VH-VL binders against SAC3 family protein C (SAC3C). Designs and how they scored, part 1

All scores and structures are predictions.

Target 1, 177 residues: SAC3 family protein C (SAC3C), of Arabidopsis thaliana (Mouse-ear cress) (q67xv2r213to389)
Amino acid sequence: NMEQLAKTLTSLYNIYDANRKPDYIYENEAEFRSLYVLLHLNPSSGVMGEPLSLWFRKLTFALVKSKEICFVRNLLRLYRMGNYKNFLSRTASEATYLQYCISEHHIREMRLVAVQYINNVCYKLQPYPLLRLSQNLKMKELDVESLCHECGLETCTDPDGFTVLPVKQSTFRSPED
Unless a header shows other numbers, all headers, positions and changes below count from the first letter of the chain; antibody chains are not in Kabat numbers.
ipSAE, averaged over its two directions, is called F for ESMFold2-Fast, E for ESMFold2 and O for OpenDDE. V2 adds 0.75 times the mean of E and O to 0.25 times the DockQ between the complexes of E and O.
Where letters were taken out, [cut] stands.
The coordinates of atoms that the task and the answers printed are left out; those that the model quotes come from them. Centres of patches stay.

## First folded at step 20 (VH-VL; from u6 with light chain S29K)

Design w4
Fold by OpenDDE, fold request of step 26:
Structure w4 (fold): chain C 177 residues (1-177), chain A 119 residues (1-119), chain B 107 residues (1-107)
Amino acid sequence: as target 1 above (177 residues)
Amino acid sequence: QVQLVESGGGLVQPGGSLRLSCAASGFTFSRYAMNWVRQAPGKGLEWVSSISWSGGETYYADSVKGRFTISRDNSKNTLYLQMNSLRAEDTAVYYCARVYWDNYGFDYWGQGTLVTVSS
Amino acid sequence: DIELTQPPSVSVAPGQTARISCSGDNIGKSYVYWYQQKPGQAPVLVIYEDSDRPSGIPERFSGSNSGNTATLTISGTQAEDEADYYCQSYDSSDSLVFGGGTKLTVL
């Protein structure tokens, strides 16, 4: 589970620190350390650890400036700001395999936020194409349709054969509720 | 090629009425929500009204609510704005604008038609 | 009601980067659109959904939206970029809101 992973990663970090060389970063160290941030994106996740603000202060300058740490710092900001579009876009385009795996829960959270936003703000005046939603959620269209259904939304086919959300639905419910 | 052409603007006295039209072409008009946006001389853009693709839903800015009525005839590819009880502050260029897919952005605009309310 | 605030004017030298801000409470939670308007012309959509460019818009145009501020960035600004720029978003009261507009001058 995530808690066990966090502990394992902490042990790994201690090994790096015990063998620290000035201005040296071990291969894969930055990526492994970036996973700590991803594990602690949501303070309510239950994963134990020190606040990220304190954690970042303990990193070496070289680590802080690494592309991996810069990437997850940006994701953290996007997550905290509820910027689901950029969060999903950057995760899809820039995350390593391990980073993506650790972020799957957060990706789902942001996708749900996106669907809720679409339901509350969008397609009040015209049907909303799932293809467009697919582009924003970084999902396959069929998976988007499934997600919408999980959220209590209905889909239909327009005259051109495209799947759309009919306008102004009131049946939205978060699967996480 | 998407085209929107506004008409019906002109000079009208305060308290008067005017009806604007917007002729649409180059796309399936009946599938898109439409909007009116106005711009007073030397001022910024102000949203006026929106209408759903079918005409079943309408929205208005507080500044025009109760006085303006947005409507459409999909068989004629035409958007309308009936303006009643016109005021001096309604003086503006009125633009017809097509809704982007997220329902509150505008991807195509007409050239606008000038409405002048003056005694 | 949500209010979008833009600087009334921004000046930039040719080739430099212009940044136009659009501030509003929690506007990062809603999509922001940007429009370019030249004198005597209708507005043209240059950025949709915070950061995407319509077809035909140069790559030097980019957008971001986070927290309380959306930003339109024009890298390598050219003379033809001189225009008024408006941000636009959605109000939870089912109203559409425009910023006050920013006049971009290319010196």
Scores: ipSAE 0.426, ipTM 0.799, lowest interface PAE 1.6, mean pLDDT 92
Fold by ESMFold2, fold request of step 26:
Structure w4 (fold): chain C 177 residues (1-177), chain A 119 residues (1-119), chain B 107 residues (1-107)
Amino acid sequence: as target 1 above (177 residues)
Amino acid sequence: QVQLVESGGGLVQPGGSLRLSCAASGFTFSRYAMNWVRQAPGKGLEWVSSISWSGGETYYADSVKGRFTISRDNSKNTLYLQMNSLRAEDTAVYYCARVYWDNYGFDYWGQGTLVTVSS
Amino acid sequence: DIELTQPPSVSVAPGQTARISCSGDNIGKSYVYWYQQKPGQAPVLVIYEDSDRPSGIPERFSGSNSGNTATLTISGTQAEDEADYYCQSYDSSDSLVFGGGTKLTVL
């Protein structure tokens, strides 16, 4: 329950703030505070709480410099840019278990953004290799092909036996919409 | 390794025809879209024509549309440019270029074949 | 339908930084590719997708693309970098266009 998690985290933050020691970060505090950012990556998610712009302003100097907060600020920037390649790469290499679990919906969202972008932007005369999508989306190739089909896109086989995505297909549809 | 070798250039009079060939080797030719790009002496690069990996789609620059025909024979690993109704302004070195499957840049070019159109 | 405009020439002293511009309306919404051509030779791809280098291209070559201008940057320019440089992009109709070319002179 994402609403309950957000409320619990807010209560935890209030306890941290009520017991604030100057320039001190409690065990796991930076990670737990980072989860708030991940819950609110999509402002339309319906999760209640402060807007991120206000929330970031309330962080202590020590928290602002923490690895965990720096990481999620970078993810927020990448999410807003639609930079799926770096978003997925950084999440795969740097996210803690909790950070990853909370990000699962956004990871799928970035993968859908990638499929839409590739279909819209890439060169019509030469289909896009699913191996490249697999690498960039951090997915097994069969799962990438399934995702393409869920989006209404057809795949085919090149002369070397590799699966490719013909681009500029008019049949694209987002399975989430 | 990868090689592209153009041939078929030469001297031709205005209104004449030539057929250029580009022999490909060292890669699976039928996997790649191909392009013709030309360069008049002392001038810059000008895109001429594109063809899809299968040969099913073709595109042409306005300056050659209706006069030039791009084609390919994937069984012979060969790209062609049929050039009809040649004009003096078609005088150029003609390159074939491969579209790389991963990044869509022209990663390999032939050495070019010179076409001279003069009376 | 994008027209790509490059300066006809750029001069730079050895060891200095050369910047070659490629201007076009909203070129930052398209990927830009850069090619180096030495006299009597075919072009060589030096930058793809705005800023990425193919294998074998020296690290001194870099690129950027935003707004109406893409830029090829060569830091620590060497005599062997003296060449013509062309930008290229794909337009909205899947046709493509080259810039007019820039002659880089290393003096």
Scores: ipSAE 0.202, ipTM 0.640, lowest interface PAE 4.2, mean pLDDT 87
Fold by ESMFold2, fold request of step 26:
Structure w4 (fold): chain C 177 residues (1-177), chain A 119 residues (1-119), chain B 107 residues (1-107)
Amino acid sequence: as target 1 above (177 residues)
Amino acid sequence: QVQLVESGGGLVQPGGSLRLSCAASGFTFSRYAMNWVRQAPGKGLEWVSSISWSGGETYYADSVKGRFTISRDNSKNTLYLQMNSLRAEDTAVYYCARVYWDNYGFDYWGQGTLVTVSS
Amino acid sequence: DIELTQPPSVSVAPGQTARISCSGDNIGKSYVYWYQQKPGQAPVLVIYEDSDRPSGIPERFSGSNSGNTATLTISGTQAEDEADYYCQSYDSSDSLVFGGGTKLTVL
């Protein structure tokens, strides 16, 4: 589970630190260290560990500047801002297989944030195109439609045959309830 | 290829009425919400009114509520603005504007029609 | 009812970065749109949904929206960018609102 994974990762980091070579990054070290950040993106998740601010201070300069650590620092910022578009775009283009697998819960969370935001904020006179939502959420249109239905929202068809989401529906419910 | 052409502007006295039209071509008119936006000479843009893609819902700026009526005829690809009880403050270029992908952004605008309200 | 406030003018030297602000109470919770208008022409959409560019808009145009302020940024500003710029959003009663406009001068 995620708690066991976090403990395993900290044990691995202790081994790296005990065998620290100057100016050296062990094979895959930056990636494995990046996974800690992804496990702790949401402080409310219940995954135990030291605060990320202290955790980042313990990294060597080489690790701080690595692409893997820079990537997850950017994801952390995007997650905290609720910037689902850039969070999902960066994850789709830059995440390794392991980074993506650990992020799946947060990816779903950002997709739900997007659906709720669109329903609450967008203009009720113009239904929102599922094609645009599909592009922004990095999901196939069929899966986006299923997500909308899971959230208690109905979809419909515009005169050109495209699927659209009428917004300001009062039936929205978070599926995590 | 997308075109919006406003017409029906002109000189009218205070208290008078005028009907603006916007002829749409190059796209499926009935899938788009439509808007009127005006610009007084030398001034900024002001939203006037919106109508849903089907014509079933309408909204108005407070400055025109009760005096202006937006409507559309999807069979003729035409948007309308009926303006009653006109005032000097209604003098402006009136644009029609289309939204697609984004319920509030206007990706195509007409060139506008001038309405002048004076004695 | 949301009031959108823009500075009336911004001046920038060619090649420098121009930043045009649009201030409104909690506008970071709504999408913001930006329009460019040159004299005698209809407005042209340059940024939608805070930060996205339509086809044909140069990459030097970018946008952000957070808290009470949205910003249109033009990097490497060119003489052809001289125009009036308007932000647009909406309030909770589905009224659409425009900012007062900003005249960008490229000297």
Scores: ipSAE 0.174, ipTM 0.665, lowest interface PAE 5.1, mean pLDDT 87
Fold by OpenDDE, fold request of step 26:
Structure w4 (fold): chain C 177 residues (1-177), chain A 119 residues (1-119), chain B 107 residues (1-107)
Amino acid sequence: as target 1 above (177 residues)
Amino acid sequence: QVQLVESGGGLVQPGGSLRLSCAASGFTFSRYAMNWVRQAPGKGLEWVSSISWSGGETYYADSVKGRFTISRDNSKNTLYLQMNSLRAEDTAVYYCARVYWDNYGFDYWGQGTLVTVSS
Amino acid sequence: DIELTQPPSVSVAPGQTARISCSGDNIGKSYVYWYQQKPGQAPVLVIYEDSDRPSGIPERFSGSNSGNTATLTISGTQAEDEADYYCQSYDSSDSLVFGGGTKLTVL
């Protein structure tokens, strides 16, 4: 589970630190360290650990400047900002396999935020094609339809045979609520 | 080919009224939200009003709220803008524009019609 | 209403990269659109949803949006790119908002 993973990562960090060479980053170290950040993106996730602000202060300069740490720092900012667009885009295009796996829950969260935003904020004037939504959410159209349904939204087929979201629906509810 | 053609512009006195039309072709008009955007001479673009595909939802800029009315006749593929109580500051080229799928941007614009409010 | 701020003018030499900024409070949370307008013509959509290009728009046009700033980038700027450029986004008050526009001059 994620709690066990967090503890394991902490142990790994201790091993790296015990053998630290000046201005040296061990193979895979940056990626492994980045996983800690991803595990703690959401303070309410239930994964225990020190605040990320304190965690980052303990990193060496070389680690802070690594592409992996830069990447997850950016994701953290995007997540905190609720920037689902860039969060989903960057995780899809830049995350390593492990980073992506650990981020799956957060990706779902951002997708839910996106669906909520589309329905409640910007989707007011015309039906919204699920194909376009799938592109934004970085998921398959059929999965988007399922997600919309999970959120209490209805879909319909337009005259051209494409699945669309009818104009703003009042039935939206987050499955996570 | 998507085409939008504005008409109805002209010279009108302050306090007067004018009705603009936008004839749409080349797409299923009834499936798209529409907008009016204006541009005063030598100035930038200003959003005026939006209307949903069905006409059930309308939105207005504060500068025209209560004076302008956006409407549409989907059977005629036509968008309208009824402008009442016109002011000098309403002088502008008025564009009709089709809303992109995300309900924010405009992917097609007409060539505009000039409205001049002057005594 | 939210305000979108653009520089009034940007100059670039042919072949160089032009960058036009559009600043607004938390603009990165909204989609930004960019329009090109040449004298006596209607605006033309060149970027939609921050970074996507409509068909027919050259690849040298690109867009980004993050934080408080959206940017239109024109790589390898050509003389024909000289025009006014407007950013546009959506206000939470159910209003659409345009930037003040930027005149791009190709030197």
Scores: ipSAE 0.196, ipTM 0.740, lowest interface PAE 2.7, mean pLDDT 91

Design w4
Fold by ESMFold2, fold request of step 26:
Structure w4 (fold): chain C 177 residues (1-177), chain A 119 residues (1-119), chain B 107 residues (1-107)
Amino acid sequence: as target 1 above (177 residues)
Amino acid sequence: QVQLVESGGGLVQPGGSLRLSCAASGFTFSRYAMNWVRQAPGKGLEWVSSISWSGGETYYADSVKGRFTISRDNSKNTLYLQMNSLRAEDTAVYYCARVYWDNYGFDYWGQGTLVTVSS
Amino acid sequence: DIELTQPPSVSVAPGQTARISCSGDNIGKSYVYWYQQKPGQAPVLVIYEDSDRPSGIPERFSGSNSGNTATLTISGTQAEDEADYYCQSYDSSDSLVFGGGTKLTVL
């Protein structure tokens, strides 16, 4: 569970800090510290801990410059912007196994943000192709279709046999967990 | 090879009518929403009208509502614009443009047909 | 709902970066498209969905859209980039709107 993980990570960080060597990063330290950022991407999630703005200021210079911390700082920015396309693509290409496992809930959130955005913004006269959603959401097309149905949206077939999403449907709803 | 060929332009007096046609080839016409976009001599692009892939929904710029009618015949791969009550301000090159399903941009345009409204 | 405002002209030296703005109220909540038009020719799509580039469009073309402003950026501008550039968006009622156009001059 995420609360137990957050407590375990905090204990680990206290051990790192108690044994701090100047300009040194312990093996896997940057990755484990990056997980804190991923657990706290959504401040409304209820995962307890200090605000990320204070947390980042306590990192050593070496950790701030690490690729793992830079990566999650970029993900935080993308998450706050609602930039689902880049959030999902960066996660798929750069996340470690642990970073990905912790991010699963936020990946689902970004996919839901995408479906809502597409339904609200895209062109009503030209249904949105599920192939493009599949590419942008990093999901198999059948799973994208299931996600659309879970959101209360219908899909249809174009004259060439491709599955498409008619947009501007008034039936959109956020799925309950 | 995608082709869009407009026809039906010409010189018309104010208050007159014209019907523009756009012949489509090289793609499945009935899969695409279509648009008319015009450009007055020396001026910028102005959207005129849109029609859904099936023809069931149409939209018009305020400047042409009630005077222009967009339509399509998917069996003939042809887009139409019926222009009534023409005014001098309607003088322009009229383009038909395709909305491509992959990127929603206007990826193919015809070369345009000139409509001149003048006494 | 959206009126799109572009500067009438932008001048750049060859090799410099050109930036063409497209301003509209809350334009960042809509996708923006950019077209290049050379004299006597039909427009050509160069950017779609704010920042994506169609196949065949040089990498020096890029786009962004945030807040009230979308921007087309051409890095390393070449003489062949001299053209009129239009932004376009879909408004909330599924009408669409073009900006007034920007003439890019490469001196």
Scores: ipSAE 0.189, ipTM 0.640, lowest interface PAE 4.8, mean pLDDT 87
Fold by OpenDDE, look of step 20:
Structure w4 (fold): chain C 177 residues (1-177), chain A 119 residues (1-119), chain B 107 residues (1-107)
Amino acid sequence: as target 1 above (177 residues)
Amino acid sequence: QVQLVESGGGLVQPGGSLRLSCAASGFTFSRYAMNWVRQAPGKGLEWVSSISWSGGETYYADSVKGRFTISRDNSKNTLYLQMNSLRAEDTAVYYCARVYWDNYGFDYWGQGTLVTVSS
Amino acid sequence: DIELTQPPSVSVAPGQTARISCSGDNIGKSYVYWYQQKPGQAPVLVIYEDSDRPSGIPERFSGSNSGNTATLTISGTQAEDEADYYCQSYDSSDSLVFGGGTKLTVL
């Protein structure tokens, strides 16, 4: 589970720190350290550990400036400000496999936020194609359809054979994870 | 090819009325929301009004509420803007524009029709 | 209503990168659209949904949106890019909002 992963990563970091060389970053260290940040994106996640603010203070300058730490710091900012658009885009395009796997829960959260936003603000004047939503959510169209249904939204097929969200619906609900 | 052609512009006195039309072709008009956007001479773009695909929903800028009425006839592929109680500040080129999928932007614009309100 | 603020003018030499900003409260949470307008012509959509390009728009046009600022970037700016550029978004009062426009001069 995530708690066990956090503990394991902490142990790993202690090994790095115990063997720290000046101005040296071990191979893959930055990536592994980035995973800690991803585990703690949501302060209410229940994952044990010190606040990220304190955690970042302990990093060496070289680690802080690494592309991996810079990437997850950006994701953290995007997550906290609720920028689901850039969060989903950047995660899809720049996350490593492990980073992506650990971020799946957060990705889902942001996708739900996106669907809610689209339903509450968008497509109130005309239908919304699921294909376009798929592109925005970085999901397969069929999975988008399932997600929409999970959120209480209906889909239909337009005369051209494309799946669409009809005009704004009042049945939206946030699904429980 | 998507085509939007505005008409109905002209010179009108303050307090007068004018009705603009926008003829649409090259796409299924009834599936798209439509907008009016205007541009005063030498000024920027200003959103005026939006109408849903079916005509069931309409939205207006505060500057034109109560005076302008947007409507559409899907059987004729035509968008309308009824402008009443016209003011000098309503002088502008009026564009009809098709709404993008997310209902925020405009992907196709007409060439516009000039409305001049002057005594 | 929210207000979108653009610089009134931006100048760039041919081949250089032009950046046009569009600032507004929480603009990062809404999609931003960009339009190019040349004298005597109707506006043309050049960027939709913050960063996507319509078909026919050169790849040198790109967009980003973060925080309180959206940015239109034109890399390798060409003479034909000289035009007025408008950002546009949607506010919580169900109104569409345009920026004041930016005149891009290429010289």
Scores: ipSAE 0.340, ipTM 0.761, lowest interface PAE 1.6, mean pLDDT 90

